# VH-VL binders against b1a7s3r263to410: the designs that were tried, part 5

Target 1, 148 residues: b1a7s3r263to410
Amino acid sequence: VTIVYDTMHYSTQKMAHEIAEGIMAEGYDVEMFFLHEDERSEIVKSILDSKAIAIGAPTINDEPYPSIGDLMYYLKGLRFERTGIKRKAVTFGSMGGKGGTPASLGKDLGEYGFDVVDTCEVYYVPDEEENKACFKLGQKLVEEAKKI

## First folded at step 19 (VH-VL)

Design r6
Fold by ESMFold2, last read:
Structure r6 (fold): chain C 148 residues (1-148), chain A 117 residues (1-117), chain B 112 residues (1-112)
Amino acid sequence: as target 1 above (148 residues)
Amino acid sequence: QVQLVQSGAEVKKPGASVKVSCKASGYKFTYYYIHWVRQAPGQGLEWMGRIHPSGGRTKYAERLQDRVTMTRDTSTSTVYMELSSLRSEDTAVYYCARQFGSYFDYWGQGTTVTVSS
Amino acid sequence: DVVMTQSPLSLPVTLGQPASISCKSSESLVYSDRNTYLNWFQQRPGQSPRRLIYWVSELDSGVPDRFSGSGSGTDFTLKISRVEAEDVGVYYCMQYSHYPRTFGQGTRLEIK
């Protein structure tokens, strides 16, 4: 499973870690990518080799981070809907205002040929219950991915 | 609890290679990048590159990319940095550091590598 | 490579007096996500570097509030409002906006 994120105040990184814990609790490996560190080509290769992905980003002024937009544009061009494999996806993120990044990313991924099974969004920093929700999101992603 | 423990000092001849280890403990090893930074005597810090233990992917400073190799062993929670074709200007203290967000929050104790005839 | 230039390189300061260290980058450190990835590190004699400040002005946990960071774009400053004896060491700025990641030359702070 491929986890890709960007983060503002490390809240989205913390969410990515909890999602990874949920995936690994089900016995599956994760490969984690931070958009500030990793090249788009490395991320895309991992996504192509995966049955399941988790994509997360924070919201800037109620809009997604520009770095995630570059990745999403590239994914759009790859025509995943033509591969015959309906990869499973979840989206996640933190917000300081209106939010909506996970839902927007989910909509786009659905148009690109992914089966978006759920989303998770938190206000600022995830609390204990929100960490548990992220853990369960990782478990749910694996459960859905086993069906393909 | 987070701790990065590096291997001991090394003395090498020009043209040789050195492999420095960095053993991580107190956190989930595969979740965090590890960076390598060196400091020549009386000089500042130089970033060498980094590795992510999940998948083992690397990125190196372009000046060093032909001579540096970083690897990891997830079963021992250890990263390695190997520098080949050593020359006198490679004499330095080599540090590993854990990335959190976009900064280095924990550093190893440093490994002195001396290149001399 | 982005060059990080610190000034002064040597900074003798009387205990209790303020200190100020400049760091200038050869390129803007404003990243595409609108964040500015400028960090400050302290290296005490015989020790590994220790993080002080990230994102220009955010103090790391356990850093005394007499430290502060400011600046934007290419021009950044680390300030110590009242220098104490434990502040002796070398201070580095570091940029995380461009590859390769680069550090300033360091500023040696000494008590006179």
Scores: ipSAE 0.446, ipTM 0.790, lowest interface PAE 2.9, mean pLDDT 85
Fold by OpenDDE, look of step 19:
Parts: C-alpha cells; structure tokens; sequence
Structure r6 (fold): chain C 148 residues (1-148), chain A 117 residues (1-117), chain B 112 residues (1-112)
C-alpha cells in the first residue's frame, strides 16, 4: 500500500501515520511518501505497484495544498483505468476552515481510474476519536484491496 | 523518548570501506526519513543523503553518490551508511538525524571515522 | 547547489550583549508551497547539532525566546537578545527547500 501526503502543521502527517497503522494492523506493508521530499516518479512507481493508495493533503485557501497539484496531474496522464486493475483509494487531510481537499482529491482519483472507498477530514489537529477514524480508514482500505 | 544511537568510532585505511549504523528508538521507525550529515575536523556540516525506512528509498549528495550506500533494517530499526573508497578527506564525525515533517529534529551522538595511512 | 553564506564566521560577544548572524542563500528558499525552509542549528563544543529554528522564525520547543529568526527569500538572520555562557558554540543555517540540502559555513560564537 502506498501512502502519499503533504503537510503544513503536521496534522495531515499524523493522519497518514494513523492510516498506516490501520493498514499494517491488517498485515500489509506500507510505503510512505512525503511530497516535500520524494520525486513524483518514485511516487508514481510505487502507486503502479500497489493495489491500494492513500493520498492526503491539507486545505489552504479553500483549495488543496499546492504541492499535490503536480502529482495529481501526473496521475491523470497515466490513465490508471488502462492498467488492468482498479486500485482502491482513500483520501485524507486536515483543514482550518471550509476544507474540501479529501473530497476534491477523491473526485479526481475517481476520474483517473481509482476506486475511492472513503475519505477522512479533520479540523486542525486530530483528536483521539479522529485518530481512531483514520486508523479505521486504513483498515477499510485493506479490506477493500483484498477484493482485488 | 526519541533516540538515535550510532555505532562506535572507526579507523580505516585509504581505499577501505566503512559502515556506520544508526539505531532508532522511541518512535515508529518506518515513518520518518533518516539523514546523514558529516563534519570534518574543525569544518562545517555536509549533507550526505537520506533514506526513508518504509521503502528504503535513498537520495544522495551528487559528489558522494558513487561511494555512499544507505540501507535500513526495519526489524532492528537501524539505518546504515556505508562509504567506500575512503580518502583522508573522509575523516569526519558522521551524524544520523531524523526528519520530522520537513525538518530535522533529533540527531545521533556522532561516529568518528578516521582515514589514515 | 544552493550556496549558503554566513557572516560573520567568528563572533566574539560579551555576556549579556546581543548577537546577530547573517545567512544568505544563492537562490530563493521559497518552496512551491510558499513556505521558506530555512533552519538554524546550534552545535555546542563536543555535541551534536541541535535545531533552534525552523521555517526561518519558528522556535523549537525548549529553545529560549532570546533566540529569534527572521528573513525572507535569500536573506536570513539569527539573533540572540542576550548572550549567555551556554550559547557558546557554532551556529549553522541550513536550507531544506532544495536538494541537495546545504549548510552555511558556520559561525563560531565565543565569549569575550
């Protein structure tokens, strides 16, 4: 499973970690990418080799974090619907206002050939219940991926 | 608490290889990048490269990419940095450092590597 | 590579007096997310580097508020309002907006 995220105040990072815990609790390996650090080609390679992905970014100015843009554009051009499998996906992110990034990313991934199974969004720092929700999101992702 | 504990001092001949270890504890090992930074005697800090433990992905400084290899053992939460074809100018204290988010936060105690004929 | 240039390289300071260190980058450190990724590190004698400031001006937890960072684009400054004995060491700026990550030469702060 590939997890890709960016983060500004580390809330989305925390979410990514909880999602990862959920995935690993189900016995699956996780490769985690941070957009600030990793090349998009490396991320895409991992996604191509994965049956399931989790993509997360915070919301700023009522839009997805800018760094997610080039990756999404990359994914769009790869036409994942032509790869022979419909990969499972979840999206996640933190927000300090209106939010909407997980839904936006999910919509795009759906158009790119992914099966978006669920999303998770938190206001600022995730609390204990929200962390649990992220954990469960990871579990759900694996459960869906097992169907492939 | 987060800790990075590095292996002991090394003395090597020119042309040899050295492998320094960095054992991480107090956090989830596979979630954070580990960087290597070295410091020659009386000199500044030089970034060598980094590795992500979840997939073992590496990025190296260009000047060292032909001689440096970073690996990880997830079962022991340990990152390794191997430097080959050692030269006298490779004499330095080598540090591992954890990256939290986009920045460094915890450092190992350093490993002194001395290269001398 | 982004070159980080610090000044001065040697900084003798009287206890209780302020100190200022400049760091200039050869190119803008503003990243694609519009943040500026500039760190300041302190390295006391015989110790590992310790991060003091990230994102130009954000103090790490446990760092005294007599430390402050400022700047933008390519020009950055670390200030110590009142130098204390424990502040002796070498200070480094570091950019992490571009690869490879690069450090300044270091500024050695000493007590007069």
Amino acid sequence: as target 1 above (148 residues)
Amino acid sequence: QVQLVQSGAEVKKPGASVKVSCKASGYKFTYYYIHWVRQAPGQGLEWMGRIHPSGGRTKYAERLQDRVTMTRDTSTSTVYMELSSLRSEDTAVYYCARQFGSYFDYWGQGTTVTVSS
Amino acid sequence: DVVMTQSPLSLPVTLGQPASISCKSSESLVYSDRNTYLNWFQQRPGQSPRRLIYWVSELDSGVPDRFSGSGSGTDFTLKISRVEAEDVGVYYCMQYSHYPRTFGQGTRLEIK
Scores: ipSAE 0.878, ipTM 0.945, lowest interface PAE 0.5, mean pLDDT 95
Fold by ESMFold2, look of step 19:
Structure r6 (fold): chain C 148 residues (1-148), chain A 117 residues (1-117), chain B 112 residues (1-112)
Amino acid sequence: as target 1 above (148 residues)
Amino acid sequence: QVQLVQSGAEVKKPGASVKVSCKASGYKFTYYYIHWVRQAPGQGLEWMGRIHPSGGRTKYAERLQDRVTMTRDTSTSTVYMELSSLRSEDTAVYYCARQFGSYFDYWGQGTTVTVSS
Amino acid sequence: DVVMTQSPLSLPVTLGQPASISCKSSESLVYSDRNTYLNWFQQRPGQSPRRLIYWVSELDSGVPDRFSGSGSGTDFTLKISRVEAEDVGVYYCMQYSHYPRTFGQGTRLEIK
């Protein structure tokens, strides 16, 4: 499973870690990518090799996905509906204002050929209950991916 | 509780290779990049490269990429940095460091590598 | 490579007095996400580097509030409002906006 994120004050990174915990608790490996460190081609290769992905970014007041926009544009062009499998996806993120980035990413991924299973959005930093929700999101992603 | 424990000092001849280990504990090893930074005697810090233990993907400083290799062993939570074709200029203290966000929050104790004839 | 230039390279200071260290980059450190990835590290004699400041001005946990950072673009400053004996060491700025990651030459802080 491929997890891709960007983060403002590490909140989205923390969510990515909890999602990874949920996936690994089900016996599956994750490969984690941070958009500040990794290039688009490495991420896309991992996505193509995966049945399930998790994509996260914070909501920022001016630009909903400034750090993930290049990746999303690339995914749009790859025509995943033509690959012969319908990969499962979840989206996640933190917000400090209006919110809605996970839902917007999910809508886009659905249009790109992914089966978006669920989303998770937290206000600022995830609390203990929100961490548990992220853990369960990882478990749900794997549960749905097994149906492929 | 986060610890990065490095292997002991090494003395090497020019042309040899050295492999320094960095064993991680107290956190989820596969979630975090590990960087390598070296410091020649009396000099500042030089970034060498980094590895992400999930998948083992690496990125190296361009001037070192022909001689440096970074690997990891997830079963022992250990990363390795190997530097080949050693020169006297490679004499330095070598540090591993964990990345959190976009900064290094924990550093190993350092491993002294001395290259002499 | 982005060159990071520190000034001064040697900074003798009297206990209890302020200290100021300049760091200039050869390129803007403002990244595409609009954050500025400039970090400050302290290396005490015989020890590994210790993080002090990230994102120009954000103090790391456990760093005394007598430390502060400021600046933008290519010009940055680390300040210590009242130098204590434990502050002796070498201070490095580091940029995390460009590959390869690069450090300044270091500023040696000494008690005179």
Scores: ipSAE 0.470, ipTM 0.796, lowest interface PAE 2.6, mean pLDDT 85
Fold by OpenDDE, fold request of step 20:
Structure r6 (fold): chain C 148 residues (1-148), chain A 117 residues (1-117), chain B 112 residues (1-112)
Amino acid sequence: as target 1 above (148 residues)
Amino acid sequence: QVQLVQSGAEVKKPGASVKVSCKASGYKFTYYYIHWVRQAPGQGLEWMGRIHPSGGRTKYAERLQDRVTMTRDTSTSTVYMELSSLRSEDTAVYYCARQFGSYFDYWGQGTTVTVSS
Amino acid sequence: DVVMTQSPLSLPVTLGQPASISCKSSESLVYSDRNTYLNWFQQRPGQSPRRLIYWVSELDSGVPDRFSGSGSGTDFTLKISRVEAEDVGVYYCMQYSHYPRTFGQGTRLEIK
């Protein structure tokens, strides 16, 4: 499973970690990417080799964090609907206002040929219940991926 | 508490290889990049490269790319830095450092590597 | 590579007096997300580097508030309002907006 995220105040990073824990608890391996550090070609390669993905970013100015833009544009051009499999996906992110990034990313991934199974969004720092929700999101992603 | 504990001092001949270890504890090892930074005697800090434990992905400084190899063992929460074809200019203290988000927060105690004929 | 240039390289300071270190980058450190990724590190004699400042001006936890960071684009400054004996060491700026990551030459702070 490929997890890709960006973060500003590390809330989305925390979410990514909890999602990863949920995935690994189900016996799946995780490869985690941080957009600030990893090349898009490496991320795309991992996504192509994965049956399931989790993509997350914070919301800023009522839009997805800017850094996620080039990756989404890259994915759009790869025509995943032509790869022979319908990959499972979840989206996640933190917000300081109206939010909307998980829904926005989910919509795009759906258009790109992914089966978006669920989303998770938190306000500022995730609390214990929200962390559990992220963990469960990871488990759900694995459950869906097993159907492929 | 978060700790990065490095292996002991090394003395090597020119042309040899050295492998320094960095054992992590007190946090989820798999999720954080580990960077390597070295410091020659009386000199500044030089970034060598980094590795992500989840997939073992690496990025190296170009000047060292042909000689440096970073690996990890998730079962022991340990990162390794191997430098080959050693030369006197490689004499330095080598540090591992954890990246939280986009910045470093914890450092190992350093490993002195001396290259001399 | 982004070149980080610090000044001065040697900084003798009287106890209780302020200190200021400049760091200039050869390229803008404003990243694609419009954040600026600049760190300041302190290295005391015989110790590992310690992070003081991240994101140009964010003070790390446990760091005394006599330390402050400022700047934008290519020009950055670390300030110590009142130098104490424990502040002796070498200070480094580091950019992490571009690869490879690069450090300044270091500024050695000493007590007069």
Scores: ipSAE 0.885, ipTM 0.945, lowest interface PAE 0.5, mean pLDDT 95
Fold by OpenDDE, fold request of step 20:
Structure r6 (fold): chain C 148 residues (1-148), chain A 117 residues (1-117), chain B 112 residues (1-112)
Amino acid sequence: as target 1 above (148 residues)
Amino acid sequence: QVQLVQSGAEVKKPGASVKVSCKASGYKFTYYYIHWVRQAPGQGLEWMGRIHPSGGRTKYAERLQDRVTMTRDTSTSTVYMELSSLRSEDTAVYYCARQFGSYFDYWGQGTTVTVSS
Amino acid sequence: DVVMTQSPLSLPVTLGQPASISCKSSESLVYSDRNTYLNWFQQRPGQSPRRLIYWVSELDSGVPDRFSGSGSGTDFTLKISRVEAEDVGVYYCMQYSHYPRTFGQGTRLEIK
């Protein structure tokens, strides 16, 4: 499973970690990418090799964090619906206001040929219950991926 | 608490290879980049490269990319840095460091590598 | 590669007096997200480097507030309002906006 995220105040990072824990608890391996560190080509390769993905970013100015836009725009052009499989996806993100990033990312991924199974969004720093929700999101992703 | 514990001092001949280990504990090993930074005697800090434990992806300094190899063992939460074709100029203290977000927060104690004839 | 240039390289200071270290980058350190990833590290004699400041001016937890960072773009400064004996060591700036990551030459702070 490929997990890709960016983060501003590390809340989205925390979410990514919890999602990963959920995935790993189900016996799946994860490869995690941080957009500040990793190249788009590496991320895309991992996505192409994965049956399931988790993509997350914080919301800024009521929009997804700009760095994730670069990746999403690239993914759009790859026409995943033509790859032979319908990959499972979840989206996640933190917000300090209206939010909407997970929904936005989910919509886009759906258009790109992914089966978006669920989303998770938190306000500022995730609390214990929100962390559990992220964990469960990871588990759900795996459950869906097993159907492929 | 987060800890990075490195292997002991090494003495090598020119042309040999050295492999330094960095064992991590006190956090989820899989999710954080580990960087290697070295410091020649009396000199400054030099970034060597980094590895992400998930997938084992690496990025190396261009000057060292032909000689350095970073690996990880997730079962032991250990990262390794191997430097081949050693030269006298490779004599240094080698540090591993954990990346949190976009900055370093924890460092190993350092490993002294001496390259001499 | 982004070249980080510190000045001075040697900084003798009288106890209780302020200190200032400059760090200049050959390129802007403003990242695509509009943040500036400039860090300051302290290395005491015989010890591993310790993070003092990140994002130009954010003080790390446990670091005395007599330390402060400022700057933008390509020019950055680390200041110590009142130097103490424990401040002896070498200070490094490091950019985290571009690969490869690069450090300044280091500034050796000593007590006069």
Scores: ipSAE 0.886, ipTM 0.945, lowest interface PAE 0.5, mean pLDDT 95

